# Designs tried in a protein design chat: VH-VL binders against o60147. Part 58

Target 1, 175 residues: o60147
Amino acid sequence: MLEKNKYLYIFRHIQTNQVLLSQGNVLKKTALFQLPYPLQKPVAPNGMRPAKLRKDHWVPLLKVEFPNESMFQSVFMQLLNYRKYRSVQPLTSDLLKLPIPVRRRKIMRQEVPNTIADLADILNKEKFPENSVRLQLSDKSDSEYADWPPSVQIDSEEIKLSRGFREKTTVDEAR

## First folded at step 3 (VH-VL)

Design k36 (framework fv_patecibart)
Fold by ESMFold2-Fast, scan of step 3:
Structure k36 (fold): chain C 175 residues (1-175), chain A 122 residues (1-122), chain B 107 residues (1-107)
Amino acid sequence: as target 1 above (175 residues)
Amino acid sequence: QVTLKESGPTLVKPTQTLTLTCTFSGFSLSTYGVGVAWIRQPPGKALEWLAHIYYDDDKRYYPALKNRLTITKDTSKNQVVLTMTNMDPVDTATYYCARIRYYDSSGYFDYWGQGTLVTVSS
Amino acid sequence: EIVLTQSPDFQSVTPKEKVTITCRASQSIGSYIHWYQQKPDQYPKLLIKYASQSFSGVPSRFSGSGSGTDFTLTINSLEAEDAATYYCQQYDSLPLTFGQGTKVEIK
């Protein structure tokens, strides 16, 4: 039986500031294919190997609760399309003037604000009901990267994950 | 909601210094990628970018006017100030401040002030 | 500096007709072009960012397209309220530049 509510989790890499999208609170190795800059050194002669997922290097950036799976799928697919569109654009002439390491660091630095702004842009275009989407940020100040529509309710609650990225229950519900 | 409003003198004599203040609300100039820009428009002519300042105090100026322009911010007061020295009648224009958003490696102006007409005459 | 050239300078168009405005860059700028509408005696308003992405609250009759050096802003069915001057703007590199503007009037 399918769940009526669906969560979108977004994770941030602690060293590079790169971002991963997940349909649940557990990051799968396949999520690493989202990264434009791989984290793992290439292996010759068989060519490039995908980066290994190191769970200790990823922290929750935000969690979004949608009232139904249809809204979740719509927003998730649009978010992937924003990231795909960005990945195929040529770099700006100003970025191309920078040395490669500086250029890549600058691009990676902006992934968190870009992803949050992408999310807000998508939600501003959708005509979702007032307070129907719940946004929970690990750092509430990150909400300032965008202007949010009335459909979004921003919570001050901490995103809690146990070992293996399992969400922790509150003491009242654990009892 | 986001608002910006320009203030300063509407009449300036040739050779004097113009000081314009942009007062804004609904956002912070401490946020990554957020800045405030000054753009002018002489009567009947196109828009001309003059300068902008970002959250991290990074300042950019139109090269031909760089020696005449100074842009500063006061994050706690939600204000950005533009100073332009040695005013000339050709500097007569409507001066706008606007929020510049750095996103996807480029900048655009998502909200604008109402503009203030500055006339340079004796 | 990157020069943006708009065409036409002026159009007088009957309501409900399609309006096409072009912006040509002096060098390739990817999709780093943004479009603004300025109604008479008003401040400019953002319409389209990154060549094709509509800004919040902008009517669906406005659309943008193009990449590299040639860009187009389209108004699919002109309304009376669309009488305005339209500007393209690039930030592929500094200094940031605007086109000269295209004035659209109702016939």
Scores: ipSAE 0.651, ipTM 0.845, lowest interface PAE 1.3, mean pLDDT 85
Fold by OpenDDE, second read of step 4:
Structure k36 (fold): chain C 175 residues (1-175), chain A 122 residues (1-122), chain B 107 residues (1-107)
Amino acid sequence: as target 1 above (175 residues)
Amino acid sequence: QVTLKESGPTLVKPTQTLTLTCTFSGFSLSTYGVGVAWIRQPPGKALEWLAHIYYDDDKRYYPALKNRLTITKDTSKNQVVLTMTNMDPVDTATYYCARIRYYDSSGYFDYWGQGTLVTVSS
Amino acid sequence: EIVLTQSPDFQSVTPKEKVTITCRASQSIGSYIHWYQQKPDQYPKLLIKYASQSFSGVPSRFSGSGSGTDFTLTINSLEAEDAATYYCQQYDSLPLTFGQGTKVEIK
């Protein structure tokens, strides 16, 4: 049986720049489990898990197309692991020297590029066949955030931004 | 393929200024989390970090040498330049440029140039 | 600055034996330590990043461990080609610093 193409969607929060991974083009509530549980009642701006999914606060960052489920699952799980690993690592002493507001801003700004870098790193390690993975970005300039392996074909077209989801296009239906 | 190459004078007189250029390929300094660092190694001694410059033009210097060091980048040319003033024989070393990967306010040097031996002598 | 002290400074090892190199930081640096291999008359090469993550192309016989102040680079079965000086390097805080190096020679 020919395996169907799989899609990874990465969303970013419009305010906090937090990142959520999604198997579908519509964010599910369960995606919030990717974020750390709040110790207190802080909202998402504190870099914690919000109580509810506000789809309108999330925009697509990129879409990755895999030729099969195995490749998708491998990358997906590794991305989660990378994020988890980062979340439990102590901050560098240099970061700790910064005032809390400055430090927070700096950390928040790193979520998106870190995720992109993680993706690239994972793909580089996987050594998938040339042009077997298709990457579509909401902003083409974001492709410059990482060194992409030959397995990655960057789409010339940008993804359409929609809050909380990406509408299926005719091209997507054909795939 | 990532490559870096150091170029500049191999002989410098005391009190003169050393200018080294790192020319690289296979990556861009516009890439997030990417930078170029200079590390030197005196003959038979350990490695010493000198300076680095990141994609966002953020510069860091070894404090003890800060007043002597200037690091700049030309992203369009894929070049990073290090200048070191008031050279002394003690500064004789192999000078390396290396790509630094920035991650969570930390970093490592994943690719290095071959290095260039700079001798400071009268 | 953070001082990294490696141990030992030198060791002569028979092929196929296990090699252990230690790096101690003057203060806790989490996992922000990296290991490099430098062969004679060559440039340093990255082996291990962030204490335990192997860099691409590094043989499986190389491994890293540790956190906080004490870190270890291990060569499970030494090969002749592994004769080199090994350096630990920290990026917990600036300035970046290296260990003094551990020279591994083959008996």
Scores: ipSAE 0.238, ipTM 0.743, lowest interface PAE 2.4, mean pLDDT 89

Design k37 (framework fv_patecibart)
Fold by OpenDDE, second read of step 4:
Structure k37 (fold): chain C 175 residues (1-175), chain A 122 residues (1-122), chain B 107 residues (1-107)
Amino acid sequence: as target 1 above (175 residues)
Amino acid sequence: QVTLKESGPTLVKPTQTLTLTCTFSGFSLSTYGVGVAWIRQPPGKALEWLAHIYWDDDKRYYPALKNRLTITKDTSKNQVVLTMTNMDPVDTATYYCARIRYYDSSGYFDYWGQGTLVTVSS
Amino acid sequence: EIVLTQSPDFQSVTPKEKVTITCRASQSIGSYIHWYQQKPDQYPKLLIKYASRDFSGVPSRFSGSGSGTDFTLTINSLEAEDAATYYCQQYDSLPLTFGQGTKVEIK
């Protein structure tokens, strides 16, 4: 059994490519509060912070194993802060001029690479021991979004986790 | 105190080109998040967006009229010009220029000119 | 393009009565709808932005509500000066479009 307290799972939405962070391989409803754009009655692909978590709409992006929970917590919180920082930044000129649906899509498309880049940046700053952090990606090519420090060991195998949780058939209770 | 004022001919013959100028004050079209739009309203009818220009000189046109419309700006003069070719009596309307304020989620027309009635008639 | 359909087209209302105008979008536009007031022989004036009253100088009797496809403009207690045509307008996507207007007259 996996030790959830030292594992970071990052999920992406299959339609919007929005990103959720999870401590453990099961998404919680509270994960939805990570989404920066609180739209009224949002449904993919129109935007996310829906009232209900559709776990089946989320696929694993990567899994990170930390040496201990403390390191996990540090990185987790920093990731959230990075996201929050981005969410309060003014829209670029180009984005501001785009129709809303197009803008939304463009912004959401950046969440995956931004999150990966954030993770790498955080890990670079943390200066963890060499090969102490294990990174497993659903798509190995996603590792190219960032330069990883020596503390990170990228697994040769892609992540095997299914959508949103351990079992594909599991859905949120509120569904 | 933001103001906009439309100027140009009030009578145009069919097939001729209409040139309208919007002169504004109280703001600059070099300001981030600011635009100027042209909207028309046929007598007794609803409002129709025609075109708008952004602070960075980018432009948008109503698709059905795109081939007939050109919008330009002179920031130093606080003017926006709309040209519309091949005018037809159906184009008779009050033409408004309006300021657009762009915000995080959208834009809105917060200030309007008084409008100028353009009649297309032979 | 997104079509905005207002209802009703016309209202004759006694002062102090409540006025309700609806605007329905052909597709979901979130809250990216604005309301304008146009009095006879005048230019349109911004009344409500983003489906809710959020513009300085607008009397408190005006309010907006709705999201997605259905929106409402409400005048809680109609004043004589409120006689005008009201338009909803979307800025969700291009081309920008307006409703056909709702004319409110004083009975």
Scores: ipSAE 0.021, ipTM 0.636, lowest interface PAE 4.6, mean pLDDT 88
Fold by ESMFold2-Fast, scan of step 3:
Structure k37 (fold): chain C 175 residues (1-175), chain A 122 residues (1-122), chain B 107 residues (1-107)
Amino acid sequence: as target 1 above (175 residues)
Amino acid sequence: QVTLKESGPTLVKPTQTLTLTCTFSGFSLSTYGVGVAWIRQPPGKALEWLAHIYWDDDKRYYPALKNRLTITKDTSKNQVVLTMTNMDPVDTATYYCARIRYYDSSGYFDYWGQGTLVTVSS
Amino acid sequence: EIVLTQSPDFQSVTPKEKVTITCRASQSIGSYIHWYQQKPDQYPKLLIKYASRDFSGVPSRFSGSGSGTDFTLTINSLEAEDAATYYCQQYDSLPLTFGQGTKVEIK
């Protein structure tokens, strides 16, 4: 149907591998509130404003197209809940034995695989119709971080980082 | 589909070395978060984790058996090999290999081989 | 090492009844516990991961709960094919350990 907001956009940080979820193809500054305080301060020390978003440091990781807005909203909220739950859960005892810088690097390196696995878990739990969910990745090998249900169709064409999630426009071609 | 299959001798004499091979398909040990583990189960007893090896060649062994165990991988052949020295009748068990998924600094065994019974007797 | 103690060791249950299996850890392990089902003469199969997350293909009658030291696996309506030994397993810290198992039989 013609329902709007049926796309989920996921971005990753080029240096830290941290992940941000977005309902639109452009990150908003409020997306920084998805990042836990211990790894990144989302608000200035005095609590007055959120941390600055450096858009040049974030690149597309993947894009998911759902059949309708209801399915999109369900999956999007569940992914946010996974991230929120993870931020308040205790770390493994093995992680706590590591020095803080090593621990943080290991946790951040896991964010992309964890997010992709979370997405797959949600889609396996939801019994969506065969081939109804379309997944496009910037690096197709990232699909190997999880086992996908029959409801998911993985696009053979990768997202081109230089164009982000937007298609080349008539204005861009005129230049 | 993911499959794993154990192979090796079914009968071993005390003091001999056991070598077991796990051959798998449907995944690569070059993939982040993927590993292969060896778990054994003596007849009528509980499961016991022995060792695992991850995609980045990180190897872990059960501490009490560490001096007897060696785990290696051959990514090109889709094989993981476990060697256990100085076998004893108490080591009689069904030996399983399983895929271990590393997720959120922890791991679980999502697919298992059929198991191979290894009997240690004179 | 972390010791996992399951309760009960054995239970015989009438079909369609609710089955509850408990796993207690010797120290707090957050939610880093997983549950497996092993039918007679078969290999174990993953049922529940991270205390409460479903594994694909597992019937909805299976559910997990708990955190810290006390964990529960529930079968809300026992079917004949559920006769098996159930194991909990932790990966909060190495070495990885399993519980002693709970055997479920049909009356």
Scores: ipSAE 0.752, ipTM 0.867, lowest interface PAE 1.0, mean pLDDT 86

Design k38 (framework fv_patecibart)
Fold by ESMFold2-Fast, scan of step 3:
Structure k38 (fold): chain C 175 residues (1-175), chain A 122 residues (1-122), chain B 107 residues (1-107)
Amino acid sequence: as target 1 above (175 residues)
Amino acid sequence: QVTLKESGPTLVKPTQTLTLTCTFSGFSLSTYGVGVAWIRQPPGKALEWLAHIDWDDDKRYYPALKNRLTITKDTSKNQVVLTMTNMDPVDTATYYCARIRYYESSGYFDYWGQGTLVTVSS
Amino acid sequence: EIVLTQSPDFQSVTPKEKVTITCRASQSIGSYIHWYQQKPDQYPKLLIKYASQSFSGVPSRFSGSGSGTDFTLTINSLEAEDAATYYCQQYDSLPLTFGQGTKVEIK
C-alpha cells in the first residue's frame, strides 16, 4: 500500500544559501545533484559531487501542503523544470564582470529568493481553489520575495526546528 | 494587490527642478529583491529608464542623466521620490514609477503606475 | 550601452492572423529580455519575462522565444484587444534599455 504525497519540502544551506527540493521531510543524498556548485571539493572519483549530507547544515526553508497528489505532482515537476532552466542559462554580463568567487557567492545567495519566486510564479499560473494550498515558512518575511495568488494560505506559525526534524534530515548520513 | 501612483507638478518651467513622488501599496521596499524605478516616455517615443532604488538603498541612475537625478525612499511611508534638476522642454514626457523585481541578477517591471504627464514650457 | 532594435516599426494585421515581432540586441544578452504591451494612453504591462516566461494573467496566445541577440514575441491569433505598441527591454547589463517599440493595429 503506497501513501499519497501532498507535501513539498524545500531546504536551504546555512552557509551558502543553496536550495534543495524534497518530496518528503528527509533529504536524500541524490538531492546534492541539484547543486551547480558543490559545497566542498569533490572527493568522489571522476569529480562526482559529494555524497554526504551533514546534520544541521541544511534547514527547512518552507513546506507546501497541497489538497491532493495531482496538484502536488504538477507543481513539483514545474518547479524542477524552473531550476533546470536556471542551471543552464548564460550569466548576465554584469555578473561576468565579477571575480569567480564573488560571482559564485552572489549566485548561491540568490537561490532562496529565486526558488520562492519560481514557486509563486507556478502557483499564479495554476487555477487552484481559494486557500487550497498551505504554505509554512521558517521565516515568514521570506514570503515577501513573491506575490501569492488567492489559492495560497500562508500559515501564521513558522516551522520550528526539533530533534526529530534533525534526525530525519540526517537519515541518509546514518545509513 | 500591488499598486503604484505618481504625483507631482504637471507643468514645469525651463531650468526648474522637478520632484515626483511614487506612492505604492501591496509590498514593502524593505523586502529583498524588490525596488522602485522611474521610467519616462516622451510623446510618441520609446520608454527610457531613469533610475531605480532597491530594498538595500542601492541607487542606480542612467549615466547621461546622473548629474541631474536623485532618487530616495521612505520605507515607512511607502514612497520613492525622484528629483530632476535643470528641466528643459526635451524632458517633456509621461513619467512612470514601476516596481522592479530582481531574479537571476536581472530585473523586470511587473507593476506600473498610471503615469503623470510633465510638460516643460514657459 | 546595449541597443535594442525592433522590427517592424508598424504592422497592420487582420484578426486571427499570427503576428511576429523581433528584437535584436547589439551584443549577446543571454535570455535577459522582457516584453511589455502598451495600449494607447495607458501604462505598459508586462507580458513575457526572461525571453519565454509568461507573466500571470497573460493570454496563452502570447509567447516569447530566442537567446543571445535575436528575440521574438509571437501573438498566435490576433484579437482586437491586442492593438498596442510592444516593447522589448534588457537587463543583461546597466544601463537598462528598451527597444523603440512596434505598433500593431487591426485592419
Scores: ipSAE 0.484, ipTM 0.798, lowest interface PAE 2.6, mean pLDDT 85

Design k39 (framework fv_patecibart)
Fold by ESMFold2-Fast, scan of step 3:
Structure k39 (fold): chain C 175 residues (1-175), chain A 122 residues (1-122), chain B 107 residues (1-107)
Amino acid sequence: as target 1 above (175 residues)
Amino acid sequence: QVTLKESGPTLVKPTQTLTLTCTFSGFSLSTYGVGVAWIRQPPGKALEWLAHIDWDDDKRYYPALKNRLTITKDTSKNQVVLTMTNMDPVDTATYYCARIRYYDSSGYFDYWGQGTLVTVSS
Amino acid sequence: EIVLTQSPDFQSVTPKEKVTITCRASQSIGSWIHWYQQKPDQYPKLLIKYASQSFSGVPSRFSGSGSGTDFTLTINSLEAEDAATYYCQQYDSLPLTFGQGTKVEIK
């Protein structure tokens, strides 16, 4: 019944596994500023614009429904803080031994499990009511990247959207 | 919930081979970012990492002991087995298995078995 | 291999007092340090991961800090159930190594 935003939308890149967080079901170009480096090659010297967002390269990872906007804002801000903390940490010595392209691929590949683990860690620290936070994943096996508290309910239906969170699937329409 | 439990002989004679089994529940060793490690602790001494095996069958061994250690997994049984050859009285220790959880290119041990004391003596 | 040196080896502390345990690495390891608590005749339990992040269910009196070579585990107000040996562990590089442990006893 509350009309304020209570959903967190998380997207992943189909090739790199990089993650973007969104307060809305549509991924906007400003979300690219969450990335430590652009997915595409640097722009030419006469073009200093942000990296182009190719929406067809980003698919839903998970949708989180909170009981109210206050809880949503708290968790969203904490997720941003976790990502910021991670971005300023020195790389492990084992990673530094790898060639730069291999190192980048490994770091990017870890963003999905890292983001899911961050979310679970935050929810385990918060004292939310049992089954008050609903997770809907595109691949339910991704929930295994973390251990979830009793406050979390994982939806039996997977997200089968082909483009963001805007298209309905046959399964979603049946329920 | 995650649980791990060690099993194997509690007494081993010098020169014999030790085989320990870790049986776990609440997770799958095919899950990305998860592994199972063996860590030992001699009586009154510090913890010592021995080996681990990851979701992708990547095996890592403590370099000084690698010629004595073999780690294998059986994903269908939820078991990880450690074999250590040529046991010596200095190998007397409590042996633990623990889940290694990877995060941001590093790993930590979030859940541990209760440990099994292995005594090496004649 | 990275050597972790803890100090002190032992301390006896009055209940409700602050306890500080230090872990020093032989080379810079960023924030790639974790802390474990081991009570007598029990298995180790994770307390703090990545230098400063509390593990689920760990009381708020436990906190971690530090980066590079010097790391600290703090117990702000010691409780009787905190009598244990505390270990730091690094995963900046293989092989994985632990500190020698710090034993905390209630006075």
Scores: ipSAE 0.581, ipTM 0.820, lowest interface PAE 1.9, mean pLDDT 86

